# VHH binders against HTH-type transcriptional repressor CarH (carH), part 35

Target 1, 299 residues: HTH-type transcriptional repressor CarH (carH), of Myxococcus xanthus (q50900)
Amino acid sequence: MAERTYRINIAAELAGVRVELIRAWERRYGVLTPRRTPAGYRAYTDRDVAVLKQLKRLTDEGVAISEAAKLLPQLMEGLEAEVAGRGASQDARPHAETWRESMLAATQAYDQPRVSDVLDEVLAALPPLKAFDEVLAPLLCDVGERWESGTLTVAQEHLVSQMVRARLVSLLHAAPLGRHRHGVLACFPEEEHEMGLLGAALRLRHLGVRVTLLGQRVPAEDLGRAVLALRPDFVGLSTVASRSAEDFEDTLTRLRQALPRGLPVWVGGAAARSHQAVCERLAVHVFQGEEDWDRLAGT
Below, E stands for the ipSAE of ESMFold2; O stands for the ipSAE of OpenDDE; V2 stands for 0.75 times the mean of E and O plus 0.25 times the DockQ between their complexes.

## First folded at step 15 (VHH; framework vhh_7xy4_2)

Design m1 (from r1 with S31D; at its last look DockQ between E and O 0.06; V2 from the best seeds 0.00; counts 0 for: pae O 12.4 > 2, placed apart)
Fold by OpenDDE, look of step 15:
Structure m1 (fold): chain B 299 residues (1-299), chain A 121 residues (1-121)
Amino acid sequence: as target 1 above (299 residues)
Amino acid sequence: QLQLVESGGGLVQPGGSLRLSCAASGFTFSDYAMSWVRQPHGKGLEYIADISDKSGKTYYSDSVKGRFTISRDNAKNTLYLQMNSLKPEDTAMYYCARDKYYWYRGGMDSKGQGTQVTVSS
């Protein structure tokens, strides 16, 4: 369950402790080690807030902060159970919807700072993969749908999509480095939508897979050259936009021909699923869901 | 003109079953992957299932996996959703959708007007 996190100002307010004091306590006594958001902001958990409250209580009682810090582990044994119980019950689902709605509303208003703030909140509150699956990917789907329906303009779509992309790239940079298996990921040569690919990259990185991400509109020949140079364990391809069966087959054939015959090739996206028969004929694996992540990871 | 018309919704008790249909027209149905999505009242659109155009391969969201079955009849230009073991949380407007984009959970370029499914004791 995604642990709720707070910025330092909110944590301060909740705990009744001044921000400066929180920083001092962290620095001097190491009583808290808050996580940082991708944007570099401190993210405090309910546990952290509880710690702060406890420290405040003790200091208000006349206990020196140095002594309070020493007593904290003993005092927190009971509190941790309480905080863990409260955090587990909040279904992140309602929050996810609220975040998406907020970002959509901000997007409609061309309020980029608000979108950014909500993104920061999401990424502070949820692990990277959960953030992607529950908030970011659905948001992008909604944005796409609204654009198609004419309820969002191209500019609005671009505004939010670019922001989400930046965050995803940041998450990728922060993700563990894979060592056991290596995958090269690319979009189809004419594919411009890379968000799914970024999500896949993020998932694979967290599965311990080394990922070389080539991005959108990668020509088949260039992909081939890259693969020859890198010698990955597999290639992952993304195709999002619907295509005719003929065009899909032609493109995939070119891609398959550019790659070593024994190299596993995977393709994901709605277009890939719609043309599964073509993929099978070309000995290309179609990504079907969660079970395939283990296959890609080699576990 | 592209049209998707959903039918088969209604009121059902928990544990009950419904079968939704979607009549497609205005495009070559067999050339497109199709999906079902749903929208609970006051909530966002949720992707629940899709089916390939040629292979017949299916994908399901975790929320409906094992309970729902998506199928298609290309000769009839019809998409189906068999819903078994229905739960109150399945209450939503259900839409048939033509797939255009797939980000992570799915994307669509068109959907119908929807059919209401209500699961209540």
Scores: ipSAE 0.000, ipTM 0.209, lowest interface PAE 12.4, mean pLDDT 85
Fold by ESMFold2, look of step 15:
Structure m1 (fold): chain B 299 residues (1-299), chain A 121 residues (1-121)
Amino acid sequence: as target 1 above (299 residues)
Amino acid sequence: QLQLVESGGGLVQPGGSLRLSCAASGFTFSDYAMSWVRQPHGKGLEYIADISDKSGKTYYSDSVKGRFTISRDNAKNTLYLQMNSLKPEDTAMYYCARDKYYWYRGGMDSKGQGTQVTVSS
């Protein structure tokens, strides 16, 4: 099995260590030897994440980082033997499938207390972004598709989505406020599906971006007024529900016209991907993947 | 280490067909939605299609709907793209990608090396 690697932001999330601190530790104490990807980014292994976790634990306990670095080789020998014996490179990854299955079963049974218990387990075991990426978002998408196919009722879908939304809002409230670059995030007019927007807000906050979150169904004119008052560095828009190309273009045209011409506008969600040519004609960026987070965050 | 290896590209005439394949390893393939994206020379990435991990539900960009078909074989850890009625504007490097649920379902976390498709007379 090949060894998984992570970018610095993901390694930071997995280890619970700020990106800035990881960079400082690498440069000053030489405790990590990350490889570079073909694209030039640092690639962190599961061992690198384990090193970061140990350094965080020791420094949280009051050990000076220089002393923690001295202790690291002995601690890593024991941990590496334990990890190799289990076969998995991440303790939490083997559990993600189990948590998703438990959540689905509880949802099918209308077992709200069990849904709550599993959510608590996930959030106690994983950093917020990892919990969202590996468990909550895949679950919500799976539940949505099962509802569309008739395998789950709307009541079952609402049971789990209501519980997940409450926890996601709590995570967002607790997330770093952000001190650099300011984004205004909203759903398209008439867009009621909020979970994608909340997930994007959470990630941007963890990247240090100040986020003003306007939520669902924001009319273009009202967005324009908010942008004039807030003077953000960018606008991020969520558009998930299926739309005809004509409806999408009409709506996006009104949004673009309500916003300053030079202000970067990003759209995310399935409808944006489906209608990418429309976005390009209107000088609106379509979110394509992980590399775009750095561009959106200005890092 | 996650690996995505595309193959099946080449030179074809307008109106022709190609079938692209992507061999996946280093992760549980059946647990992830997968997509195809392309990059015309000197242009940005363009989304083509994606397919759900278990339900097999498919989604397409306007530019390829009706001409391209995405599919997967979870037993073989392989993603496919059947490309019919090819046009010169389909000329691009084609990438297989593993999706994350950014913006609910609108972003990838990894892509392969790519396979070149060239449509010309």
Scores: ipSAE 0.620, ipTM 0.843, lowest interface PAE 1.5, mean pLDDT 85
ESMFold2 (binder alone), look of step 15: mean pLDDT 84; pTM 0.861

Design m2 (from r1 with S31N; at its last read DockQ between E and O 0.41; V2 from the best seeds 0.70)
Fold by ESMFold2, look of step 16:
Structure m2 (fold): chain B 299 residues (1-299), chain A 121 residues (1-121)
Amino acid sequence: as target 1 above (299 residues)
Amino acid sequence: QLQLVESGGGLVQPGGSLRLSCAASGFTFSNYAMSWVRQPHGKGLEYIADISDKSGKTYYSDSVKGRFTISRDNAKNTLYLQMNSLKPEDTAMYYCARDKYYWYRGGMDSKGQGTQVTVSS
């Protein structure tokens, strides 16, 4: 008898579990053994989806994935019990520091599979915002600063940043859709660093804000055009790369002039804090800390 | 319990120097970027400087660049601010803060009780 099966993207959607997380759980913990179709892709059954849902529930409740995998057979009555092999070892759940150190060492060695494995461990073990705050964002900043100082190469920085970006986009996709208040988020003109913008988007989504992401290097004129069409409640701008006070003021002046005077404009990132007086003169809010999230989100 | 305790404030003449210290406890100090912020009487918080947890990379506001130096000693869980060429407009309550990497790098999640710096003739 034919059994209904799903490709991994559909199984992920049905179970509410990110695709990369399904792959990590399958690979590291052996909780699923999906068959391959003749075409070579993984086929997930309704039972596989049920297993994924149960693992999602347990991990959302704070159970470590390794423990959830051990508990699964007992909790899924009639479920065929499988463990991640006899020799499977469960590492003690490391601190964020340990994960960051492991990823940095792997990055230094150009060991992309190891970086991927540690990222999967982090995302399996922590809720999305905690994973971002405690591991992903600090790691990206550390790697970027080491690249700037010459202690890491561009290739090492790229190896990590591309993999983290993919996971962050997946976290954004799984985040709440946002019901109220609308923010348009963009990077400054000539700003190539988008990870801070993506992190801000993730957090705003979890605060219930609808977010339109415009991404990197958004010219002031184009931002103004988008804002006129979208009529958002605020604009959030990311500015990370170092800028002289003169260059920052020139750029922010053009941005402010392209936007309605009454529209709240926020800037975040190291360059914004460095040039706080410029922001104040131009009636632009500077992101200073945790309590500003509530002001930005209107809560 | 997270705790940040500032010290080293006081009264100083214009052109003088002070060194602020911040003792940190209740968290893994070496895992967080740290910053100094200040609040002049009746005004909002003003960012001063921050320093990375591992690389030692520093950033400064325009108002203090070249006059103030932030540093840290991860072995002693202590953050420092060396303040030189002090001006009357530097008069404020100074706070040690723990940063999160909001917007890549920029945003405190906790601050201490503060230490008063008064620059007066």
Scores: ipSAE 0.718, ipTM 0.882, lowest interface PAE 1.2, mean pLDDT 84
Fold by OpenDDE, fold request of step 18:
Structure m2 (fold): chain B 299 residues (1-299), chain A 121 residues (1-121)
Amino acid sequence: as target 1 above (299 residues)
Amino acid sequence: QLQLVESGGGLVQPGGSLRLSCAASGFTFSNYAMSWVRQPHGKGLEYIADISDKSGKTYYSDSVKGRFTISRDNAKNTLYLQMNSLKPEDTAMYYCARDKYYWYRGGMDSKGQGTQVTVSS
């Protein structure tokens, strides 16, 4: 398995050391010799991060950096053990959280370049679906909740959401083309949240499903026309935003009526779960869990 | 290994209350949204409620809104479901579930073995 590496910003954050200080330490004392990416960027390993943490600890304790640097060889055995121990137990989870936190902080600061850099790191480190599941989707959910609570502004939400969207679209473009089953995916007519839909599309593509993605706010009639033309095996609908049961039923009824009889219709999202009884009455499948991906894929 | 162990189920009269607990292990509990689902006999799974891993925000199905309360204690790795004003139609096997961000916030990847709740006069 390729050794996990971090860019200097992430390494700095993980170690609690300023980037400038890391560079200074490297230059002045040769405490680290990070690998370079093909693009020429420093790539820090867990070991490197551990070294930085140790140096920070020592300097915080009042040890001069020059002395700390001299002590590094003696500390290396301990560091290696720690890194080895952490490597074995390092559920990729701590990294995901760190990435999310970094992106969130960058978002709060309106630092698009930093968000972008972290995204690049995530996508370099994780397979597409894992990146989505562990980093991107959780981030967006958190961002959404923070916006709702007033801790993030609309601008901040838009900043990070648009950036993540762009990356997801890129992942979709790179995903395998399906051949055996065809699904048309769309959001509800008034649904603007498309991240769930994009994630679903990505997953289905990786399951070998051909996906026609129509995106957000697709009118029922237009969906019907598209489906008549495309003749998919199923329709998948995303509904995230909260609405009344009545409104949900009205909308879903309209959607069901616009679609061919007998065509399987799936609905996913928070609203779908919340209004499951309505879906059942209308003979619409509600996405619930892991097994439903196989059902959608026809496997 | 991921484990979800439900408890607190039982027989209760209509209008009664129960509190379900779910002990989670084998994963970082605090990093996951959690949900409760139920399955009445002979019927499919029904979503009940979910709680965010980040904000702690809670969401409910139409069928239980105003009656049930989902909560969590991350320090104890425990999920709870307070069920009030129970009805016969609430009779089901209740499952604790770990959510995944399928369809943004609409899916689970794992559930426990369940605890039976029976509401009967």
Scores: ipSAE 0.898, ipTM 0.955, lowest interface PAE 0.5, mean pLDDT 91
ESMFold2, look of step 15: ipSAE 0.673; ipTM 0.868
ESMFold2 (binder alone), look of step 15: mean pLDDT 85; pTM 0.868
OpenDDE, look of step 15: ipSAE 0.808; ipTM 0.916
ESMFold2 (binder alone), look of step 16: mean pLDDT 85; pTM 0.868
OpenDDE, look of step 16: ipSAE 0.874; ipTM 0.943
ESMFold2, fold request of step 18: ipSAE 0.692, 0.682, 0.699; ipTM 0.883, 0.877, 0.884
ESMFold2 (binder alone), fold request of step 18: mean pLDDT 85, 85, 85; pTM 0.871, 0.870, 0.866
OpenDDE, fold request of step 18: ipSAE 0.894, 0.893; ipTM 0.954, 0.953
ESMFold2, last read: ipSAE 0.685, 0.706, 0.698; ipTM 0.875, 0.881, 0.880
ESMFold2 (binder alone), last read: mean pLDDT 85, 85, 84; pTM 0.872, 0.867, 0.867
OpenDDE, last read: ipSAE 0.895, 0.893, 0.893; ipTM 0.954, 0.954, 0.953

Design m3 (from r1 with A33T; at its last look DockQ between E and O 0.59; V2 from the best seeds 0.56)
Fold by OpenDDE, look of step 15:
Structure m3 (fold): chain B 299 residues (1-299), chain A 121 residues (1-121)
Amino acid sequence: as target 1 above (299 residues)
Amino acid sequence: QLQLVESGGGLVQPGGSLRLSCAASGFTFSSYTMSWVRQPHGKGLEYIADISDKSGKTYYSDSVKGRFTISRDNAKNTLYLQMNSLKPEDTAMYYCARDKYYWYRGGMDSKGQGTQVTVSS
């Protein structure tokens, strides 16, 4: 089911907020980034309306809008956690597995419409990060392993990966705009797998981090130029494909040299974790898990 | 409640062997990639090895490759780490960890309390 969207007037009415105020809040504080219809009109989701309701509540309580905007991510996480907690009944795991199996079966059958339908169901049922963590990322990992083992063809892998990518990009576009910290994210120069990086971008955006995503196969020199221009607080790099320690070190050395001294550099992915000693020698941080998100976000 | 309980640590001489175990509870163990990580005193966490929930494929860091073996028994909800040819550099607190699929097996979401491994003459 296509996510129900509302025009600004309807969203205003639902939230009890004046249209002018919604526009002001969007413009000044970036609290909402509504999608635009093909005709160029703002389309507000139920989530957007919920955000507006929260902002209204806070402002009605005497909280300055600037402060309310700062609190909003926490409140929304709480709401999402409550909604997710009410929805996170123990039953979501079985559903996640079922969805993955369904998509995998559809992929094997070259049934792209079915994959799409299941994706829509997942995204309707789960918050973006949960969808990614519990369904999309595991699916992609499974697909990757099956491809590597020869149980899935390249075509099958591409079929599902492209669809998931499109959804992730959409989720990323819909994610809150970060303002407190800025990260530039890129894959290694020879890395083609960008899904992990997209997931990282999504997570960081939801943590309030501004993200510039450069994508796959970014040359070291180009990354350096981008970073000089953007002056981010950190760089995040992704490497998934297995590499020798020597090749990894050579590549990471080139990357580190292309970046300003003192700029925090993070590297994630299966390949990165396997070469931690190299990273340490080059003063590069290796992403290890959930605890590192706060470090990246600066919180 | 999710619980990971490590055991099997201790004092061993260089060249010796240890087998670590991790008892998992509070979640569907068979549905998760599991990993071992370690933290030397005064240092950060270091990835050691992981084993896939689906394929059973194992991966190792360069530092332990050829010496350590990760395995799992889903029926017992237990993760293992066989450590051979231990070196003083292997001295650390060892943690069992549940991996999320962050960055394509790049992240853990939970770890146990750890078991201390000390390699010294």
Scores: ipSAE 0.414, ipTM 0.744, lowest interface PAE 1.4, mean pLDDT 88
Fold by ESMFold2, look of step 15:
Structure m3 (fold): chain B 299 residues (1-299), chain A 121 residues (1-121)
Amino acid sequence: as target 1 above (299 residues)
Amino acid sequence: QLQLVESGGGLVQPGGSLRLSCAASGFTFSSYTMSWVRQPHGKGLEYIADISDKSGKTYYSDSVKGRFTISRDNAKNTLYLQMNSLKPEDTAMYYCARDKYYWYRGGMDSKGQGTQVTVSS
């Protein structure tokens, strides 16, 4: 069983990591011990390339290389199990879709232990933001829509959503505590849906923002009092549930009036995008996409 | 590599109809919420509509609700926008976008090159 190997320049190309950085990581952190050929050059295996890819991903996300090295054993265990399973299958769908399908099937069967097993698999294989973006949030959205349409019961929805919520809260507790720019995050008054807000909080914390998370159903008056006491750099509001334009405008007007004139206010969620003209009239920013994270985080 | 290619734009008189298409490739189309956004000349991006990956649940901006219909064909990796009762105010560059689940639902991470729609007498 021969082990395929690569010279350093090929390993660099495959992993998307500069040769100089590979050498530095190898030398200073011991994350790789490449073999030497009889001719004396370093030979990198497929596993070594996978290690480099994981380190690149973590450092691109802002994880210090010393900390990334500590996380590597857990991440590599998941990837090695994944590779072993992939070799036995002709249908190699993307892992995110497969995980979501497995959790949905388990949810339909009321198989909470299976949901838990798949969640553990996801969190062992993916960094927090990627796990949320590619698996957790899409799953919650799909399950919520199936419940609304009647193709899942309330019990099935609750069974999976409480498991996913627990993992999301754990990811939040493990996220870096922000040390720059302070955001206060809350849901609209009467907004019960908190998962979007929690996801935004997770992402902002990974961008280094200090987040005060007020949660669901925050009345405008109470938000205003909190903002006056906390003096944040911005307010981020989540509004997911459908609302009439009239109700949305009435609510946003009360929110805007409760908040300091010069304080940036951002609104995210489907209702915000649906009523974009109202937001613009009231000088409230509507979250539209990836580039807005930098504006919101002040980078 | 991700590609989103819009087509179907053109000139149309007020009250007319157009159907926009977006061919998607380089990602698993059926795993993403997709949206249409537009940009009138000299103005910022304006959200139009989005559609869920599996259930087909849709949302629309106030400006187009009742006149535009978003749809998708996951087997063909294609997103559509049927635009009826077009108004001069609908004149804009129209973009197909792939959404991430920012704030639960909504927030694009990628958009195409766009297709021009011009509504004039």
Scores: ipSAE 0.695, ipTM 0.877, lowest interface PAE 1.3, mean pLDDT 85
ESMFold2 (binder alone), look of step 15: mean pLDDT 82; pTM 0.842

Design m4 (from r1 with S35N; at its last look DockQ between E and O 0.75; V2 from the best seeds 0.54)
Fold by ESMFold2, look of step 15:
Structure m4 (fold): chain B 299 residues (1-299), chain A 121 residues (1-121)
Amino acid sequence: as target 1 above (299 residues)
Amino acid sequence: QLQLVESGGGLVQPGGSLRLSCAASGFTFSSYAMNWVRQPHGKGLEYIADISDKSGKTYYSDSVKGRFTISRDNAKNTLYLQMNSLKPEDTAMYYCARDKYYWYRGGMDSKGQGTQVTVSS
């Protein structure tokens, strides 16, 4: 997986530092050496944002920027240790399990402030993709299955899913815009489950793909009209809810027929895996695993 | 350090049964949904079944529904696949895999080295 990077305007927002000041600090004091994207834009990492935050804090406290910059080696050492700790915690199963357990307990108690607090802890500790993969998605799956079995109410499921959705939308807005390849992402008609689609969109954006996200319950005819107008490089479809083979085939046939025959179509989600033979007959790619991200992103 | 070790494959006659096992180590097994996938010779990976980490809810591909049963023992860090009514088309390398939650439940992570299942006379 790639490390998160930000364009200068996003880095400025995250650090609370004006763009012009970031440029001045780079030029005059050499406090940052951001990478350049293939397109030539400055790319700022989470480490770069943390450095900017520290410089802002010191200057707000009255420290001259020249003196704050002289502390850069110390700042870099501390920040590198903190970033490495965050990276190590991405594999810390006890933390992920603990966060999921805390959110579940808060959900059972209808404790919205506690759910929010734990979500904030997760997102402060983990990069967005790791947070989604290791904490948010597993939690939502667990909650959804408990709702279906009757051990959680629909109100409890909605309370947590709406809170998580709000955070995912925020993460998506903060993600790189993407300028390579254009994907249109939508859920199957009648598909209410959006979280898998949002997670895929987030990951594609971090791979540099431009994503047009259409969301839930997109009728096949309307998807076709959107694709004709947008002329994307591919369509990605999410289908999570269980479907009979007959229903899945009928729906996918309508979707395939609404889309240009030469346009790559990918499906992801549990229903797509269950009905792989149908996807093959209709010349639709089924998302299987990690290597498919490169195929989808065109890298 | 993540390790998945499949076992229990072998040669079996059509209509026979086999039970596959997958020993997991290097991660908190009880915190992840787990999958069985297979790769017929010269073909791509085919999803077989998966099982949720907490609820034990199971899902199956159309090709095996009613014949195969996935199960897990979180105390033993072990995943199982009971395969009944085996057919020659079930011949493949079978892999245990951790769900990465790509597309929610539609992605798969690292897999083991696999165990060969061959169904023939």
Scores: ipSAE 0.579, ipTM 0.828, lowest interface PAE 1.9, mean pLDDT 84
Fold by OpenDDE, look of step 15:
Structure m4 (fold): chain B 299 residues (1-299), chain A 121 residues (1-121)
Amino acid sequence: as target 1 above (299 residues)
Amino acid sequence: QLQLVESGGGLVQPGGSLRLSCAASGFTFSSYAMNWVRQPHGKGLEYIADISDKSGKTYYSDSVKGRFTISRDNAKNTLYLQMNSLKPEDTAMYYCARDKYYWYRGGMDSKGQGTQVTVSS
């Protein structure tokens, strides 16, 4: 089911907020980034309406809108956690597996519409990060392993990967704009798998980090130029494909040399984890898991 | 409640062997990729090995490749790490960790309390 969207007038009515105020809040504080219809009209989601309701509540309580806007991410996380906590009933796991199986079966059958339908169902049922962690990322891992083992063809892999990518990009565009910290994210120069990087970008955006995403196969020199221009707080690199320790070290050395001294560099992915000693020698941080998100976010 | 309980650690001489176990509960063990990680004293967390939930495929860090073997028994909800040819450099607290598929199998979301492995002459 296509995510229900509302025009600004309806969103205003639902939230109990004047249209002019919504526009002002969007413009001044960036609290909402509504999608635009093909006709160019703002389309507000239920989430957007929830945001507006929270802002209204806070302002009605005497909180300045500027302060309310700052508190909103925390409140929304709480709400999302509550909604996720209410929805995080033990029952979501069976659903996640079912969705993955369905998409996999559809992929094997070259049924792209069915894959799309299941994706829509997943994204309607789960918050973006949960959808990624519990359904999309596991699916992609499974697809990758099956491809590697020869149980899926390249065409089948491409069929599902492209669809998931499109959804992830959409989620990323819909994610909050970060303001406190800035990260540049890129794949290794020879790395073609960008889904992990997209997931990282999504997570960081939801943590309030500004992200510049450069994507796959980024040459070291170009990354260096970009970083000099952007002056981020950190660089995140992704490498998934298996490499020899020597090749990994050569590549990472080139990357480290292209980047300013003292700039924190992080590397993630299955290949990166296998070469931790190399990373340590080059003063590169290896992403290990949940605890490192706070480090990346600077919180 | 999600629980991971490591066991099997101890003192061993260089060249010796140990087998670690991790008992998992509070979640569907068979649905998750699992990791072994370790933390030497005064150092950061180090990835050792992981095993897929789907294919059973195993991966290893360069530091343990050829010496360590990760395996799992889904019927027993148990993860194993066979450690052979142990070296003093292998001295660390060892943790089993559940993988949340961050960064294409790069992230763990939970780990146990750990079991200490000490390799010393």
Scores: ipSAE 0.369, ipTM 0.721, lowest interface PAE 1.9, mean pLDDT 87
ESMFold2 (binder alone), look of step 15: mean pLDDT 82; pTM 0.840

